VH-VL binders against Large ribosomal subunit protein bL21 (rplU). Designs and how they scored, part 3

Target 1, 133 residues: Large ribosomal subunit protein bL21 (rplU), of Prochlorococcus marinus (a2c733)
Amino acid sequence: MAEKPAAKPKAAAAKAEAKDQSDSYAIVEASGQQFWLQPNRYYDLDRLQAAVDDTVTLENVLLIKDGKNDTTVGQPYVKGASVELKVMDHRRGPKIIVYKMRPKKKTRRKNGHRQELTRVMVQSISIDGKALS

## First folded at step 1 (VH-VL)

Design liv1 (framework fv_livmoniplimab)
Fold by ESMFold2-Fast, scan of step 1:
Structure liv1 (fold): chain C 133 residues (1-133), chain A 120 residues (1-120), chain B 107 residues (1-107)
Amino acid sequence: as target 1 above (133 residues)
Amino acid sequence: QVQLVQPGAEVRKPGASVKVSCKASGYTFTSYYIDWVRQAPGQGLEWMGRINPSGGSTKYAQKFQGRVTMTADTSTSTVYVELSSLRSEDTAVYYCARVGYSYGLPFDYWGQGTLVTVSS
Amino acid sequence: DIQMTQSPSSLSASVGDRVTITCQASQDISNYLAWYQQKPGQAPKILIYDASNLETGVPSRFSGSGSGTSFTLTISSLEPEDAATYYCQQYDNLPLTFGQGTKVEIK
């Protein structure tokens, strides 16, 4: 059986302020990927199967940081934790350029495509119905 | 045809509140967010916040938190922004604008603006 | 907050001239940038979205380019009706922020 590579937390194309006064965030697992999400922030995620203005609830929460220095780590998931996302729109992302080298000759080929993305707003992060934001 | 209709002007004294309306027509009211953007005389554009008419959820700019309230009335297809504790610095044209969401369009249609004057 | 800076703050040009306005974001906003035109006494009107896409009904003399932190609005051949203030706006993150505006005057 092939081993699944470790996925890094993914915030897509979000451009949060460098200095944020909020230390709260969640790391969630969805569709085989990990996402690092802060409340009240926009994120561009790989296309979600949801309509614009829908609310998507993510329940496979790997970690929650609740304010400064208070962290809950899942085993693998935090019990009763959820993240609510509101779907803002569906977008076509920037062109992705992929370089491939053949082992035989080290020849490089350039392939590109544009990724389909869904912009979401993180509405809330909660544990047992109690919101962090 | 899509239209966002606002009153032309409002005058208030410092410390009062003002509630500006924006009546939408020509599209499905609950399918689009409405944002509020203001512009002080001779100045640039400043985003105030956003409302979802399909449920009334809101997001406000930090500067206006605690004194701004946005509401929507689906029976009249009208959104409102109410600003309390008015100061002379709040004198501005207040625009409502529809968020076009295909391809993440920010504002595809704007109201004509309401000039709010705050003076004693 | 993401800061948007435009240059120049104002310019004066003749009908038929090529006009270029630039916009800088304080951090990477990918292509989530719009350009608006505002004439005196009127609401802003969208010209360009997603950095380079021309809005339906906008004359083809307007074009946008750029990505990341550096963006440009170009008017290929200035017309009298183009006298206005032009604003860039990022929609990559809340709060939404605008450039300070560039006033285009016709000689």
Scores: ipSAE 0.008, ipTM 0.536, lowest interface PAE 11.2, mean pLDDT 79

Design liv10 (framework fv_livmoniplimab)
Fold by ESMFold2-Fast, scan of step 1:
Structure liv10 (fold): chain C 133 residues (1-133), chain A 126 residues (1-126), chain B 107 residues (1-107)
Amino acid sequence: as target 1 above (133 residues)
Amino acid sequence: QVQLVQPGAEVRKPGASVKVSCKASGYTFTSYYIDWVRQAPGQGLEWMGRINPSGGSTKYAQKFQGRVTMTADTSTSTVYVELSSLRSEDTAVYYCARDLGYYGSGSYSDYGMDVWGQGTLVTVSS
Amino acid sequence: DIQMTQSPSSLSASVGDRVTITCQASQDISNYLAWYQQKPGQAPKILIYDASSLESGVPSRFSGSGSGTSFTLTISSLEPEDAATYYCQQYDNFPLTFGQGTKVEIK
């Protein structure tokens, strides 16, 4: 009688299916932009009106990928989905050069300024209170 | 030239505290995280935590929570790590390292530690 | 915490040899992995980030591959100056964690 060999197909399958977008993530609409967010990762977002150490909940979740190619697409938002962010810091980003004249007019000046950013930690992504695994 | 400069050595008795400095130059100090990583003699690397010099927010490894404090002085472009209640197993080289954390436009992911200080050997002797 | 396990713990090879070091994560970290080189008495130096991206100024003989839980650092043709300890490090989740290191010696 042959014994069944010890195997961990789940771990091997996860490794074999790893791609550019193999991670679980959410695409969230915030500040007029779409952000690709993963749990326990830092992100710099346009300045949020929240204090350091506050928790901000984003509910305009456009898409959730949970596991290998298992995708839930919103119409336009995924029902009951939310992303919890912890505000880590407020900061200034790289200098931005802004042209105030319309393209069909002669350039008058360029103005430089730094973006106002909020660094956040993605604490959790959940659907109906169930955290993304 | 981007560089991080640390003192060479510190000696403390058990139960004391030590504060190690890391002076940055050659870049915009407030645009990068600074990580602290230690290495006991003959052992591997251990992450202690991170500070954002812009605003001073910190993230510490749970193992050091309550014993570690990281601070930044923007007027001197210097980051500090202070470790209290020292014991013999805290004997190690303490490195500061710069972490950009910024990749691409609008989306930030953790980045590797691209510039390191030369390290400060902290010896805790009984 | 995410555990990072390297193999082998040490190896000895000749100049010109192809050297392979592996790193295993206890959970899926996608491609959020860096490799560092540390020579005796010196600070670590980053070689690879995002599992396979070569850091600027690092010789092309170094390459990284892998994703998920299994990663490899390869030195295509070993040079004398490559004698060092190599560490993998995950940055998928806090706390950041390093492998125990692989010592590469020249014979």
Scores: ipSAE 0.000, ipTM 0.509, lowest interface PAE 12.1, mean pLDDT 78

Design liv11 (framework fv_livmoniplimab)
Fold by ESMFold2-Fast, scan of step 1:
Structure liv11 (fold): chain C 133 residues (1-133), chain A 120 residues (1-120), chain B 107 residues (1-107)
Amino acid sequence: as target 1 above (133 residues)
Amino acid sequence: QVQLVQPGAEVRKPGASVKVSCKASGYIFTSYYIDWVRQAPGQGLEWMGRIIPSGGSTKYAQKFQGRVTMTADTSTSTVYVELSSLRSEDTAVYYCARELWFGEYYFDYWGQGTLVTVSS
Amino acid sequence: DIQMTQSPSSLSASVGDRVTITCQASQDISNYLAWYQQKPGQAPKILIYDASNLETGVPSRFSGSGSGTSFTLTISSLEPEDAATYYCQQYNSLPLTFGQGTKVEIK
């Protein structure tokens, strides 16, 4: 759905821990979900194939906002855009409760598991090799 | 299996500093945040701040800004809180607590607490 | 800061009684609320998270409900070991804040 991003990052995205006053952000597609990412902030994503301290480059950038209030929308991806992430740690997230419905009478059964997540730092957001603020 | 071990007590004079330790075991130390929460005698719980052990990043409550420092030593799986310019009102039990991630800031394991007494 | 207010501040009840404790937030915190139990001389222990999810190992007589600004912790049938102080905590925003606590005594 092409909706305005929620005030907090949606889906498996984590809370931002290093909060800078930045007007720039990117919306990227990763782990089958959309993430609202700002530079110099920490996020939890579904487990990435990378070691701690490695960097990961995401090129599936759906939208970029520059600090000048300029917005570039992808079709579906913004050409030449990338987000560089530094892998900080691999961790377990909160327990996820799964509910199942039984025919015929409606019943609810709880089954729980925890997500495996990778915490990343957003190092840079770039278009054509030029970093945003 | 998961344990957060703290010393039982510390005594300091007004104006001094105290550094309280919290030694973690039974889990991957760098995979969880550690928060510090204090409780004055007969009072409720007060959040002081949080540290991310893997990078050393911290967030402190405004009340303690300028007086509190949180650090982590990954080689010993130990987190510290240091409080300076101590006053009698700082007499409290200081707890470390393990914080879950992913939009959640609640605590699933707590240390047993360190009673810090500030008296002359 | 988000202020958390609990009611009552203390209560006395008999074994087998249904006990409810209320927690009010000064602004909307969605379901980002936890409940802790603290016995004298001990650290707090988590009971409920996300307003209504029971932590593993916590007896089923404990339950939580509510969202937004009004929350309740219920003990369906009070046991002697439930004598403790109970705290609610919001984690919608920093700084993290706790209610003042509700002391539950057995009569």
Scores: ipSAE 0.006, ipTM 0.535, lowest interface PAE 11.7, mean pLDDT 79

Design liv2 (framework fv_livmoniplimab)
Fold by ESMFold2-Fast, scan of step 1:
Structure liv2 (fold): chain C 133 residues (1-133), chain A 120 residues (1-120), chain B 107 residues (1-107)
Amino acid sequence: as target 1 above (133 residues)
Amino acid sequence: QVQLVQPGAEVRKPGASVKVSCKASGYTFTDYYIDWVRQAPGQGLEWMGRINPNSGGTKYAQKFQGRVTMTADTSTSTVYVELSSLRSEDTAVYYCARDWGSYYEGMDVWGQGTLVTVSS
Amino acid sequence: DIQMTQSPSSLSASVGDRVTITCQASQDISNYLAWYQQKPGQAPKILIYDASNLETGVPSRFSGSGSGTSFTLTISSLEPEDAATYYCQQYDNLPYTFGQGTKVEIK
């Protein structure tokens, strides 16, 4: 196949515990891909160059929805918008399993490649320094 | 072979702390989270939290927040759970288990468990 | 927290019987559910992951199905060694949570 199976940007998104009453979200651009990010949610993103507990700020924000308030559309980016991510852990994603024709003990003979991922928590979405509710 | 090895038993008095070990072998220690799950006598399974041995990052269940500490020593491929301010209701078997994290395949390898008894 | 409820709490069946255990999640967990078997005095053993995938080395008489909020574990032909307590567990959101367990006894 000419196309390598890659983690879907949408499949990298992970939901935190469903206690968030906010309808707010941001669509951001990173590494040529778009991500739909909500406050107080965990996401597994391609490996980030940041240490655990560091904050990463994404400023290439394409769209912000502030709950039941106005939607702000970028041109292409929303001026003054930012998404703050806290780095939780660096990890490897699910193993890409290479199956051989021998159904022997798999724990000893497993071969696989893993995606390099960074788990982040969306701490805040803001415009001009004002956080969304 | 992939193994997680725990001591069989620990006994503590109320108010003390206990630190339970879990030694990993047979795989790359830093590639997996280790979860701690406890089971009181005759009761079901209760998730306490997990640690990332690669970063030392931890996630704890709210019930144990402030009383639990999980640590990892990569030089010995060993993880620990320490529970402080012990009460009699903390008497349980404490299991370590290997996992890939949220959304990935559950907990595939378990230690044999450590029975922690809290008694006066 | 996501609540996991199993039914029945216990059952007695004969060798060769088809046994079905159900698990209900209080919210949509997609397919992020595992089933574990625990025999007295032993650690839990994973049987099924991602709701329907059979773990390596687990007998083919075990199968899992379901998605969203409703899941089942089936033992197609009960064997004596299947006497155990069975637990479902969600790994969609932290904290991870387990069902209360279903005890399977042989008549």
Scores: ipSAE 0.000, ipTM 0.529, lowest interface PAE 16.1, mean pLDDT 79

Design liv3 (framework fv_livmoniplimab)
Fold by ESMFold2-Fast, scan of step 1:
Structure liv3 (fold): chain C 133 residues (1-133), chain A 120 residues (1-120), chain B 107 residues (1-107)
Amino acid sequence: as target 1 above (133 residues)
Amino acid sequence: QVQLVQPGAEVRKPGASVKVSCKASGYTFTGYYIDWVRQAPGQGLEWMGRINPYSGGTKYAQKFQGRVTMTADTSTSTVYVELSSLRSEDTAVYYCATEGYYGSGSFDYWGQGTLVTVSS
Amino acid sequence: DIQMTQSPSSLSASVGDRVTITCQASQSISSYLAWYQQKPGQAPKILIYAASNLETGVPSRFSGSGSGTSFTLTISSLEPEDAATYYCQQYYSYPLTFGQGTKVEIK
């Protein structure tokens, strides 16, 4: 669904731009691939099971960088870490052949088909309920 | 070869709890969600919820909130569904199934099912 | 919740017939739809994912089509082994939901 967004107030826009320049990020694993996610950025990910405006929480977090402070590396996942995503839209991508770093359990899903994508906004990155952004 | 192995049957009295196991093999256990789907005799399929086997993160259907618990034991590659406060309407075959991709929602492998009978 | 409605609830057809089963979603689900076959006493088996993609090892007589709210499963030439109940399932959003099933019998 297309909807024209309301104009953002100057103060809110300034705050969002400051957060967009955050040095914080998370590396998460989805579908055998790694994604580098920053707070307040849009990403197109392989299909997610959520309606537009719903929130999805990813818990397979491989690494968290907390600004200029600490980096936490998982073994393989960071305990208590999560990335909260807001679903913006569902989209169709180009037809491609999908291959994983490791062979998939079924070869059939490597063949060409139209990719279905979900656009998300990264709302927060957290460790043990403490938001980094 | 991917396999999901479940016990054949469980019998419980009304008001009791049942815990059904699903042992996975032939793939990377922590790489895929496992969902639970039940089917009452002569009825259709009903989704109960899913678990991320590595994190233990769960998502349950609203109908089962408060009486369903899903857990995973990575050392044995086994997931469990526990249903409490059993009623005769809970008599069903309980299936575990893997989602094809992380979070994809379509089910490419299924266990053979466990028949849970609630009687008395 | 997204409600999935199948039609017909049951059908009887002869070997060699073209069989069509339809599935309606109460809301748009794009192409996030799978079809399953279930024979008596067995677990369901996936036939189609993403509305139209045939699962490996599934005979080419099976096909899926549709998007949004209206979907179709077609068996181009019915075989005796196709006697089963068929289910559609949406995976657009949680909770995941199934259609009520369509029973296909051979006459």
Scores: ipSAE 0.006, ipTM 0.545, lowest interface PAE 12.2, mean pLDDT 79

Design liv4 (framework fv_livmoniplimab)
Fold by ESMFold2-Fast, scan of step 1:
Structure liv4 (fold): chain C 133 residues (1-133), chain A 121 residues (1-121), chain B 107 residues (1-107)
Amino acid sequence: as target 1 above (133 residues)
Amino acid sequence: QVQLVQPGAEVRKPGASVKVSCKASGYTFTSYYIDWVRQAPGQGLEWMGRIDPSGGSTKYAQKFQGRVTMTADTSTSTVYVELSSLRSEDTAVYYCARDFGVVTEYGMDVWGQGTLVTVSS
Amino acid sequence: DIQMTQSPSSLSASVGDRVTITCQASQDISNYLAWYQQKPGQAPKILIYGASNLETGVPSRFSGSGSGTSFTLTISSLEPEDAATYYCQQYDSLPWTFGQGTKVEIK
């Protein structure tokens, strides 16, 4: 790298507080479940009614953490908050086996249900139209 | 009971297009995806794409992008695959198969008999 | 795209033999794997779904095992009607991809 770097901080500011930075995230309520979502990450959610490459906006945001430890807690939802998801694909999830009891004779049927899932990419988390850092 | 019916054969010249039909019966047509899979003589199976008959949404394999179109006619429970700019290497048996749907325990559990598309040299 | 590799490409065995066919995925596909049987002149027929579940109507001599990237189809006692080409298929991620096939012949 031949470019001149930005000036490094002087050690003379010894009283300045060190800043801790963390990735931003949101906790969102969808389909009766709570999801912990970070920007630019994939998640498998219960099947969404949206086409692949569509953008889905979730507005029932319970909590947002700005990467600078600024936390906004909803009552119950954070006003003006939204999470934008891009639909990547629709998928089959793991098969779930359920057993049913028959009255009066004790018998069990094994029935398999596969979860229908939608893989999404979290494109942005925003409050009042401004994306988190 | 559940069946997918295809025509037996189609013959086309190089550069032409072909449209192959697949008529579904014995189940709720809009509840399952239909996939198209082709097989060149003596070769393996190659997935071409998938259509959702309920909305007409499609997903195509990258190799066929720009040359393939899949459509569905709900009134006749029929799915179509159309392949354009045919070359001799497109000579293959083209299968439709029932796939992912509201009952998702199975893979491609019902297949059509296949349509042999021959591209004359 | 997920690549599926089968081994062997072909085999010849006698009636009553135990036959195994393997399938390797280029990345983790959990248990989203199906096995198909194709007899000459016919469409493929599903045998196994979800890596290990036997499809209704398929003889119990067929079984599937494995998860992640390595999978096996076993025929416990080969019958004459089992002469066919067998394919594995992943359905974890689009595009769906098939192995190249294993041809099983009877001696």
Scores: ipSAE 0.000, ipTM 0.519, lowest interface PAE 13.3, mean pLDDT 79

Design liv5 (framework fv_livmoniplimab)
Fold by ESMFold2-Fast, scan of step 1:
Structure liv5 (fold): chain C 133 residues (1-133), chain A 121 residues (1-121), chain B 107 residues (1-107)
Amino acid sequence: as target 1 above (133 residues)
Amino acid sequence: QVQLVQPGAEVRKPGASVKVSCKASGYTFTSYWIDWVRQAPGQGLEWMGRINPSGGSTKYAQKFQGRVTMTADTSTSTVYVELSSLRSEDTAVYYCARSLYDYVWGSFDYWGQGTLVTVSS
Amino acid sequence: DIQMTQSPSSLSASVGDRVTITCQASQDIDNYLAWYQQKPGQAPKILIYDASNLETGVPSRFSGSGSGTSFTLTISSLEPEDAATYYCQQYDNLPITFGQGTKVEIK
């Protein structure tokens, strides 16, 4: 799990809001996807089953980088590691356009659907109850 | 806690330009778009455009393209709209508003109190 | 551009009445519609977003419904402080467009 070669963690969906220049991050697994998360940053994730202002804790942490070069790699998960997210809002993402092509005619734009997203703030990344610096 | 603060009034002559400010506080300035909406006396709301303070990208309504410019100063958490070649028809209250989504569209959860721009000769 | 049409343009009702304002979009906007309240001399204030979600701090007598091209704002029991102009706004596509407004007056 730790030796995953060229595959990069899937970036959290949508815009990266105002960023702390923290060198710390966690790679977490949720619903088969990997996310790269830094403390004190907003991320838009696929819709979560949680209310605004709820706290969601992710415990399937694949890797933690604490500060300048202290890295803990999971086997497959880092024991005692967790990422605490605060639900900020439920939002809609960009419209996904579905096209209908007629025989011998131009492509026409049709009604699209939108991704449902949950905006979260990464409140803390911790291992064994100790928050990252 | 979230506030968008605008000056109360500006007066200009036809043909001049006006630059209206909107100072944000109480939230992370670069996390939300700011839209500009104006309202002529006795009329409804008209969208002018928007700016992303993170990176400065803008989207303008076609009607104002070529005479509107929106800018953001992250060091002061202030957004500006500048409208040139002013006409009497540009007399309106100009509002800044925070866009709920960090995308091309959005609803406006907080508004400035508006700046009355009067264009008269 | 998406045209937003509100009806009625104005209405007068009594305290305690159920008031309904409608908004129609010229094309499908899914649920990307907000409702705003504006009192004379003040900035608009958001009431409803995503067609039916009540903004924090807004009284529960306000509700929104609808999807696609037809939307309604309902005030279940009108209060004196509800005298204002109400606007719908679509945010499905740029440019952002607003309805012409509905003025609500208390009898």
Scores: ipSAE 0.005, ipTM 0.528, lowest interface PAE 11.5, mean pLDDT 80

